# VH-VL binders against q9umr5, part 316

Target 1, 268 residues: q9umr5
Amino acid sequence: SYKPVIVVHGLFDSSYSFRHLLEYINETHPGTVVTVLDLFDGRESLRPLWEQVQGFREAVVPIMAKAPQGVHLICYSQGGLVCRALLSVMDDHNVDSFISLSSPQMGQYGDTDYLKWLFPTSMRSNLYRICYSPWGQEFSICNYWHDPHHDDLYLNASSFLALINGERDHPNATVWRKNFLRVGHLVLIGGPDDGVITPWQSSFFGFYDANETVLEMEEQLVYLRDSFGLKTLLARGAIVRCPMAGISHTAWHSNRTLYETCIEPWLS
Key: E = the ipSAE of ESMFold2; O = the ipSAE of OpenDDE; V2 = 0.75 times the mean of E and O plus 0.25 times the DockQ between their complexes.

## First folded at step 16 (VH-VL)

Design xd18 (framework fv_acimtamig; at its last look DockQ between E and O 0.89; V2 from the best seeds 0.00; counts 0 for: pae E 2.8 > 2)
Fold by ESMFold2, look of step 16:
Structure xd18 (fold): chain C 268 residues (1-268), chain A 123 residues (1-123), chain B 106 residues (1-106)
Amino acid sequence: as target 1 above (268 residues)
Amino acid sequence: QVQLVQSGAEVKKPGESLKVSCKASGYTFTSYYMHWVRQAPGQGLEWMGIINPSGDDTDYAQKFQGRVTMTRDTSTSTVYMELSSLRSEDTAVYYCARVGIPFSDYDFWFDYWGQGTLVTVSS
Amino acid sequence: SYVLTQPSSVSVAPGQTATISCGGHNIGDKDVHWYQQRPGQSPVLVIYEDSYRPSGIPERFSGSNSGNTATLTISGTQAMDEADYYCQVWDSRTYVFGGGTKLTVL
């Protein structure tokens, strides 16, 4: 009766991280088949995002094949970027709802404890020296690092985010846009108290300009040029924005009110 | 420097409750999950549960379900572990321990431990 | 549930190599962490993720993990290494500790 749900985790996570979300789905939508993918767990989540996309693609193919009526994706934090890339590279995906759970969709520019742990002598102002190098691009965090003060380096060095956003020319851009546009709904979830995603509006395709003023999705060049289909999806009525205050980064998948308000309605 | 300082030793009667505190300093309290582990006299280590200090999300070992409650106070950077309906078998040293990677409840090591709190349950 | 098996004790002469085993079904598929506990003290992490040393742990401590056995190795054993040693893994929904090994340096 309910479509299968596929869950893709974030940095330093595993399937255990989603135990409460699984309970909520089981209680409200009994009989739903939910798969939390056990790939790139823990430190393996630092591997390049294109490598992760390849591995997750292989895992979702049999699940989608068994569900011709469609599936839903719930993709948390870094996992939301993996999922958006999946929707672009899979020419026959059958995703109805893509639920992006506090994901840095327009990138990250924050001095987080993740960065202090990985690069203890670096700060957001100088991390571009590492991230916009071939060595740095071997780390997943650097694949979506977006320094608003070094836009030229970002556009030339980003091996992942600049490509899936259509900010750099590539031969597959038209096909990726076509594939992404086959999604039924794009559900964007996030909030001002997340504490990790910086700016938090990145979860809604907002981001900093050069003065660190947040421009909303509709003011972004990728939206205005419709580079991967955001303008088309919005015009189609397929984008749902569900902001919620008071939720920290690790609590998005363990808050029942958030689930009932922002997630449950889209798990048809 | 990371430090976990626990409340002092206690003597309890069977049927009472214990509540041990663990005050964290030297790091961002809400970025690291906290665990409780106990050690009965002359015995090994036994995991009791985990708390996410940024949201009160908890998970408890099956043995302690229904008797243990873990809470936190972000204003004082302190976690608490409460164990109810005490028995003589609950006599142990109780430790808080921090997970070694930020924002993770995944299978990681405990990189810093509190000094331990001896709780003796006797009639 | 998952069981980790350690010998109850190991004795070595000073300067010799001590090995402490931690047995478990397919433990090579898990990350193994090791703790040292001196008498009357809290545990201290000495090896994480099978083979990494935290800052301040002497190079004589090393670890390995394959098949059904993880091993903590202390080369050039010193009197101050006399302690209890515990291995630890994650299994399903719980953290599992070995029963502990008392290392005696004679």
Scores: ipSAE 0.509, ipTM 0.804, lowest interface PAE 2.8, mean pLDDT 92
Fold by OpenDDE, look of step 16:
Structure xd18 (fold): chain C 268 residues (1-268), chain A 123 residues (1-123), chain B 106 residues (1-106)
Amino acid sequence: as target 1 above (268 residues)
Amino acid sequence: QVQLVQSGAEVKKPGESLKVSCKASGYTFTSYYMHWVRQAPGQGLEWMGIINPSGDDTDYAQKFQGRVTMTRDTSTSTVYMELSSLRSEDTAVYYCARVGIPFSDYDFWFDYWGQGTLVTVSS
Amino acid sequence: SYVLTQPSSVSVAPGQTATISCGGHNIGDKDVHWYQQRPGQSPVLVIYEDSYRPSGIPERFSGSNSGNTATLTISGTQAMDEADYYCQVWDSRTYVFGGGTKLTVL
């Protein structure tokens, strides 16, 4: 039998967003128990990510308990960060494959219509004034806002991304790293035509330096310091990178070719 | 300023097909889902279907399954709705309507509407 | 299928308060949106997510939703408010509209 699959949605999504993914899984892996978690749907996805992590944790614990052989996680967009944090705080998770589907794993720094809708009078260049305030950190989008031009503010004010990355010292860093390293495989999916994740390489833990030059995962301090286990995972062959062009952000979960190439191989 | 401008009125015969266009402007076309809603004369609003920002995914109301096709052209910022095998009951004003939240096909509202396109189906 | 029920018509004198109901099973658990449609015009969003007003909509428009009934309230009704009003929800994979209410300003 196939291991259960747990799906975590992104910003402003719901289980409805994954109707095609469910079809693909059912067709290619019949009998798979797929659970799309309808938590923090729609506007509720703007709630602080730590709150979301707690909610999703409560939902996945019983699923994992019933699956002693392990489960697979498919986490889309913002959901990918939720899942990474989830795996960091859970000392007893049994996740075989963690599939990060077009997630801003290294943060976001771009003018997107999400930001325009939420902060209509702000641009990415001045959003730090909002996002790195206590008020701003009450919004999920700001929890992974990563301004390369205001690194000090990011490191000191980011209540989520900086912590799960181990970029800011905290008492749980060692334990979180240990927990995250329990994952069997980390499957990173994304692509240059996403249009939302900025830079798109963030899905592969790449990101801007102070000059907005994109550096790859192996050049990041979090990797070099192995602050949350990324270097260790790579060394053990547990990281899979699956870039794909021609896919827009809202299509990652509804593209058959993408599914067959990047997702299906890890659902066995 | 967000604008949705639809094609002009059409007269069709039973069995024919209609194709209505909706040209969008004033916002990022590829960031919002688009819906089609119709309204028969003197009747209420009826949801027809949804198309995603990239145009590669659609979902239609069951009533129109097999007869309706929604497409979009990013290069021209235009959404299309085609309805085939027309019947007299298909006489209606057809509207394109944008969702109020970017990149979402969830439970959200329609914040902008086209001016409507009257299609009359008569023998 | 999920059904929304609206009164066919409501009449109000100028300056008075108009109330339009939208009934649905446990509709209080859903987000209700309201649209105004003046004669010969396209629908216009007047309330979203039960009680929020879009930019440009007068404060005299308000909404509430609880139990089995959502309500659109128009205080200080004006002649220009004469229109059809539709409630709308999302259910499973479909978008559902009420039958519409014709508001007449006497």
Scores: ipSAE 0.833, ipTM 0.918, lowest interface PAE 0.8, mean pLDDT 96
ESMFold2 (binder alone), look of step 16: mean pLDDT 92; pTM 0.928

Design xd19 (framework fv_acimtamig; at its last look DockQ between E and O 0.86; V2 from the best seeds 0.00; counts 0 for: pae E 4.3 > 2)
Fold by ESMFold2, look of step 16:
Structure xd19 (fold): chain C 268 residues (1-268), chain A 123 residues (1-123), chain B 106 residues (1-106)
Amino acid sequence: as target 1 above (268 residues)
Amino acid sequence: QVQLVQSGAEVKKPGESLKVSCKASGYTFTSYYMHWVRQAPGQGLEWMGIINPYGDDTDYAQKFQGRVTMTRDTSTSTVYMELSSLRSEDTAVYYCARVGIPFSDYDFWFDYWGQGTLVTVSS
Amino acid sequence: SYVLTQPSSVSVAPGQTATISCGGHNIGDKDVHWYQQRPGQSPVLVIYEDSNRPSGIPERFSGSNSGNTATLTISGTQAMDEADYYCQVWDSRTYVFGGGTKLTVL
């Protein structure tokens, strides 16, 4: 009765991180086939996001083929960017619900412990020197680094985020938009107490302007120009926003109230 | 400079409970998972469990299920391990240990260890 | 139920190469971490993910892992290397330590 669920993890994660989410699904939707993709685990999650997209694509093809009625995606943190790229590059995806669980959909501009671990001498104000270089773009965290104070460097150097957002002209932009728009629902989940996603509104396609004032999704150029289909999708009533306060970055997949409120209704 | 400072040695009787504290400093407390590991005198290391200090999520080794409780206080950057129904076999040095990668509960090493807390259980 | 097996002791002369084994079923499929514990002290990480050295660990410490055996190698062994050494892996939902190897430098 229930569509299969595919789970894509975030930075430094694995299938173990989702053990509570699996329990919740089993309790509320017994018999659901849930696959947590065990690819690019741990430090391998630092590989370029296009490499990860390619690997995850290969893994989801047979799952989708066995489920002609459709599948659901639950994609956490960095994994939400992988999944959005999957929806764009797959001509034949059959995703009904794309559940984006605290993902930096408009990018990241935060002094996180991930940054301190990977680049211990860097701060958000100077990371653009590393991230907007060919060497820096070999790291996943740099693939969605979005420095609002160096927009020209971002637009020129980003090998991933600027492309999937349609912020840089791309010969596949029309096809990617068409593919993305085949999703049934886009479910956006996040909140102000996340502590990692910066600004947290990135999980809802909000982001900083040059003064670090957050502009909401409907104020973003990518929305206004409908660059990859957000305006069209919202007009269809297919975008669901489910913000929740009081949840830290590592707790989104282990909070039962969040699951019941924001995730469960979309696991048909 | 990362430091994990534990509470002092304790002497307990069988049937009592112990509570060991581990105060963290020199890093963002809520970004790193914390583990507890014990070592009986003259013996090797034994993993007890893990706590996510931001969400208070825990997972315990099967041997200790039902006897161990791990908690934290983010305002003091302190984790606690409580072990109930003590027996003489629980005599050990108890260590807190930090995971070496932020925001991760998977397959990583322990990069910093507390100094250890000797707990002696004797009648 | 996953078991790691280490020799109880290894003896080497100063300047020789010490090798400490850690045996486990298909351990080559796992990441292996190594800790040094000097007498009366807490453990210290010396190798992580099979072969990587943390900052501050001398280059004479190295590691390898394949098949059913992981190995910690200490080249040019010094008296200060005399300690207990533990291997560690993750298996299923648990962290497993080896029984420990006492390294003696004569």
Scores: ipSAE 0.365, ipTM 0.743, lowest interface PAE 4.3, mean pLDDT 92
Fold by OpenDDE, look of step 16:
Structure xd19 (fold): chain C 268 residues (1-268), chain A 123 residues (1-123), chain B 106 residues (1-106)
Amino acid sequence: as target 1 above (268 residues)
Amino acid sequence: QVQLVQSGAEVKKPGESLKVSCKASGYTFTSYYMHWVRQAPGQGLEWMGIINPYGDDTDYAQKFQGRVTMTRDTSTSTVYMELSSLRSEDTAVYYCARVGIPFSDYDFWFDYWGQGTLVTVSS
Amino acid sequence: SYVLTQPSSVSVAPGQTATISCGGHNIGDKDVHWYQQRPGQSPVLVIYEDSNRPSGIPERFSGSNSGNTATLTISGTQAMDEADYYCQVWDSRTYVFGGGTKLTVL
């Protein structure tokens, strides 16, 4: 039998967003128990990410308990960060494949319509004033806002991304790293035509330097310091990178070719 | 400001097809889902279907399955709705309506509407 | 299929408060949106997510939702408020509208 699949949605999404993915899984892996977690749907997805992590943890624990052979996680967009944090705080998770589907794993720094909708009078160049305030950190989007021009503010004010990355010292860093390293495979999916994740390489732990030059995962301090286990995972062959062009942000979970190429191989 | 401008009124015969256009402006076209809603004379609003920001995914009301096709042209910021095998009951004003939240096909509202396109189906 | 029930018509004198109901099974667990449609015009969003007003909508418009009934309230009703009003919800991949209520300002 196939291992259960748990799906975590992105910003402003719900289980409805994954109707095609469910069809694909059912067709190619009949009998698979797929659970799309309808937590923090819609505007509730703006809640602080740590709150979301706690909620999703409560939901996945019983699923994992019933699946002693392990489970697969498919986590889309913002959900990918939720899942990474989830795996960091859970010392007893049994995740075989963690599929990060177009997630801003290294953060976000772009003028997306998400930001325009939430903060109509702000641009990415000025958003640090909001996002790195205590008030701003009450919004999920700000929890992974990563301003390359205000690194000190990011490191000191980010209540989520900087912590799960181990970029800011905290008492749980060692334990979180150990927990995250329990994952069998980390499958990173994204692409240049996403249009939302900025830069798109963030889905592969690439990101801007102070000059907005995109550096690769292996050039990031979090990798070099192995602060949460990326270097270790790569060394053991546990990281899979699956870039794909021609896919917009809202299509990653609804593209058959993408599914067959980047997702399906890791659901066995 | 956000504007949705639809094509003009049409008169059709039973069995023919209609195709209504909706040109969007004043916002990022590829960031919002679009819906079509129709209204028969003297009747209420009826949801027809949804199309995603790039037009590569649609979902139609069961009533119109097999008869309706929604498309989008990102180069012209235009959404289209085609309804085939027209009947007299298809006489209605057809509206395009934008979802109020970007990149979402969930339980959200319609914040902007086109001016409507009257299509009359008569023998 | 999920059904929303509205009264066919409501009448109010100028300056008085108009109340339009939208009934649905456990509708209180859903987000209800309201649209105003004046004669010969397109629908206009007046309330979203039960009780929120879009920019440009007068404060005299308010909404509530609990149990099996959502309510649109128009205080200090004016002649310009004469219109059809529709409630709307999302239900399992479909968007459902109420039958509409014609508000007459006497």
Scores: ipSAE 0.809, ipTM 0.908, lowest interface PAE 0.9, mean pLDDT 96
ESMFold2 (binder alone), look of step 16: mean pLDDT 92; pTM 0.936

Design xd2 (framework fv_acimtamig; at its last look DockQ between E and O 0.88; V2 from the best seeds 0.80)
Fold by OpenDDE, look of step 18:
Structure xd2 (fold): chain C 268 residues (1-268), chain A 123 residues (1-123), chain B 106 residues (1-106)
Amino acid sequence: as target 1 above (268 residues)
Amino acid sequence: QVQLVQSGAEVKKPGESLKVSCKASGYTFTSYYMHWVRQAPGQGLEWMGIINPSGDDTDYAQKFQGRVTMTRDTSTSTVYMELSSLRSEDTAVYYCARVGIPFSDYDWGFDYWGQGTLVTVSS
Amino acid sequence: SYVLTQPSSVSVAPGQTATISCGGHNIGDKDVHWYQQRPGQSPVLVIYEDSNRPSGIPERFSGSNSGNTATLTISGTQAMDEADYYCQVWDSRTYVFGGGTKLTVL
């Protein structure tokens, strides 16, 4: 039998967004128990990510307990960060494949219609004033806002991304790294035509330097220092990078070719 | 300002097809889902379906499955709704309506509506 | 299928408060949206997610939702508020509208 699949949605989403993914999984892996977690849907997805991590943890623990052979995680967009944090705080998770589906794993720094909607009078260049404030960090989107021009503020004020990345020292860094390294495979999916994740390489742990030049995962301090296990995972062949062009942000979970190429191989 | 401008009224015969257009402006066309809703004369609103920002994903009400097709043209910022095998009961004003939040097919409500397109089906 | 039930009509005198109900099984667990449709016009979103007003909607419009009933309240009703009002929810991959309520301002 196939291992159960747990799906975590992104910002402003719900289980409805994954109707095609469910169909594809049923067709290619019949009998698979797929659970799309309808937690923090819609506006509730703006709640602090640590709160979301706790909620999702409560939901996945029973599922994992019933699946001693392991489970697969498919986590979309913001959900990918939730899942990474989840795997970092859980010392007993049994995740075989962690599929990060177009997630801003290294953070977000871009003008999107999300920002225009949430902060209509702010641009990405000024958002640090909001996001790195105490009240700003009460919004999920600010929890992974990564301003390359205000690294000091990011490192000191980011209550989520900087911590799970091990960029700011904290007493749980070693344990979180150990926990995250329990994952069998880290499957990173994203692409240049996403239109939301900025830069799109963030889905592969690439990100801007101070000059807004995109550096790859292997050039990032978190990798070089192996602060949460990326270097270790790569060394043991546990990281899969699956870039795909021609896919917009809202199509990652519905594109059949993407599914067959980047998702399906890791559901066995 | 956000505007949804639909094509003009049409008269059809039973068995024919209708195709209504909805041209969007005043916002990023490729960021928002679009719905189609119709209203028969003197009746209430009826949801027909949804199309995603890229146009490659749709979901139709069961009542219209097999007869309805929704498409998008990004180059012209236009959404289309085609309904085939028309019946007299398909006489209605058809509306395009935008989802209220970008990149989301969650039910945020329909924050902007087209002016409506009257389609009359009669023998 | 999920069904939303509205009264067919509600009448109110100018300046008085109009209340329009929308009944549905456990509707309080759903997000309810309200639309105003004046004669010969397109629907306009007046309340989203139970109680939120879109920009440009007068403060006299308010909404609540609990149990099996969502409610649209129009305080200080004006002649221009005469219209059909529809509640709407999402259920099981379907967007459901109420039957509509005709509000008459006497």
Scores: ipSAE 0.864, ipTM 0.932, lowest interface PAE 0.7, mean pLDDT 96
Fold by ESMFold2, look of step 16:
Structure xd2 (fold): chain C 268 residues (1-268), chain A 123 residues (1-123), chain B 106 residues (1-106)
Amino acid sequence: as target 1 above (268 residues)
Amino acid sequence: QVQLVQSGAEVKKPGESLKVSCKASGYTFTSYYMHWVRQAPGQGLEWMGIINPSGDDTDYAQKFQGRVTMTRDTSTSTVYMELSSLRSEDTAVYYCARVGIPFSDYDWGFDYWGQGTLVTVSS
Amino acid sequence: SYVLTQPSSVSVAPGQTATISCGGHNIGDKDVHWYQQRPGQSPVLVIYEDSNRPSGIPERFSGSNSGNTATLTISGTQAMDEADYYCQVWDSRTYVFGGGTKLTVL
């Protein structure tokens, strides 16, 4: 039988957003129990990410307890950051495949319609004034805002991303790394035509340097220092990179070729 | 300002197909889901389906499954709704309507509507 | 098969308060949106997510939602408020509209 699959949605989403993904799983892996977590839907997805992590943790505990052989996570966009935090804070998780579906894993630095909708007088060059304030950190999008031109503000003010990346010292860093390393596989999915994740390589733990040159995962300090286990996972052969061109941000969970190529093989 | 401008009124015969266009302006076309809603003469509103204009994602009301197709052309910022095998009961004003938040099919309400296209199906 | 029930009509004197109900099973657990449709015009969103007003909608429009009933309230009703009003929810995989309420300002 197939391991249960838990799906965590992104900003402004709900469980309905994954209807096609559910159909694909049912067709290729009949009998798989799939739970799309119906928490922090729509406007509630703007709540601080640590609040969302706490709520999602409470929801996944009984699912994992009933499946001692393990579960899989499929986590889309903002949801991929929620899931990575879950893997760090849960010393009792049993996740085999963590499938990160176009998630801003190293942060976001893009002028998107999300930004225009939430902060209509701002652009990426000045959003640090809002996001790196206590008020701004009460919004989920600011929890992973990563301005490469104000890295000292990011490191000081980020209440979420800098912590789960191990970019700022904190007392739980060693335990979080240990917990994260219990994952069986990390499956990274994204592509250059996403149109929202900026740089799109954030989905593969790549990000801008101060000149907005994209450095890949292996060039990042958090990888080189193995701050939360990326170097260890890569050395184990546990990291799968599955880039795909031609897919827009809202189409990752509704593209059959993407599912069959990048997702299905990891839903054992 | 946001505008949705639809194609003009049409007269059709039973068994034919209709295709209504909806041209969007004043916002990023590919960032917002589009819906189609119809209203028969003297009747209420009836949801027909949704299209993601940045991809191939569609979902149709059960009543219209197999008869409706929604498409888009990103170069002209236009969505289309095609309804086949027309009957007299398909006489209605057809509206396109925009979802109220970007990058989501979540229900925030339809914040902008086209002017409507009257389609009359009679022999 | 989720059903929203609205009264067919509501009459109110100018300056008085109009209330338009929208009944549904556990509708208090859903986000309710309200549309105004003036004669010969397209619908206009007047309330979203139970009680929020879009920009440009007068403060006299308000909404509430609890239990099995959502309510659109128009205080200080004016002649220009004479229109059909529809409630709408999302249920499972479909958008559901109420049957509409004709508001008459006498």
Scores: ipSAE 0.691, ipTM 0.866, lowest interface PAE 1.7, mean pLDDT 93
ESMFold2 (binder alone), look of step 16: mean pLDDT 92; pTM 0.937
OpenDDE, look of step 16: ipSAE 0.860; ipTM 0.930
ESMFold2, look of step 18: ipSAE 0.676; ipTM 0.864
ESMFold2 (binder alone), look of step 18: mean pLDDT 92; pTM 0.938

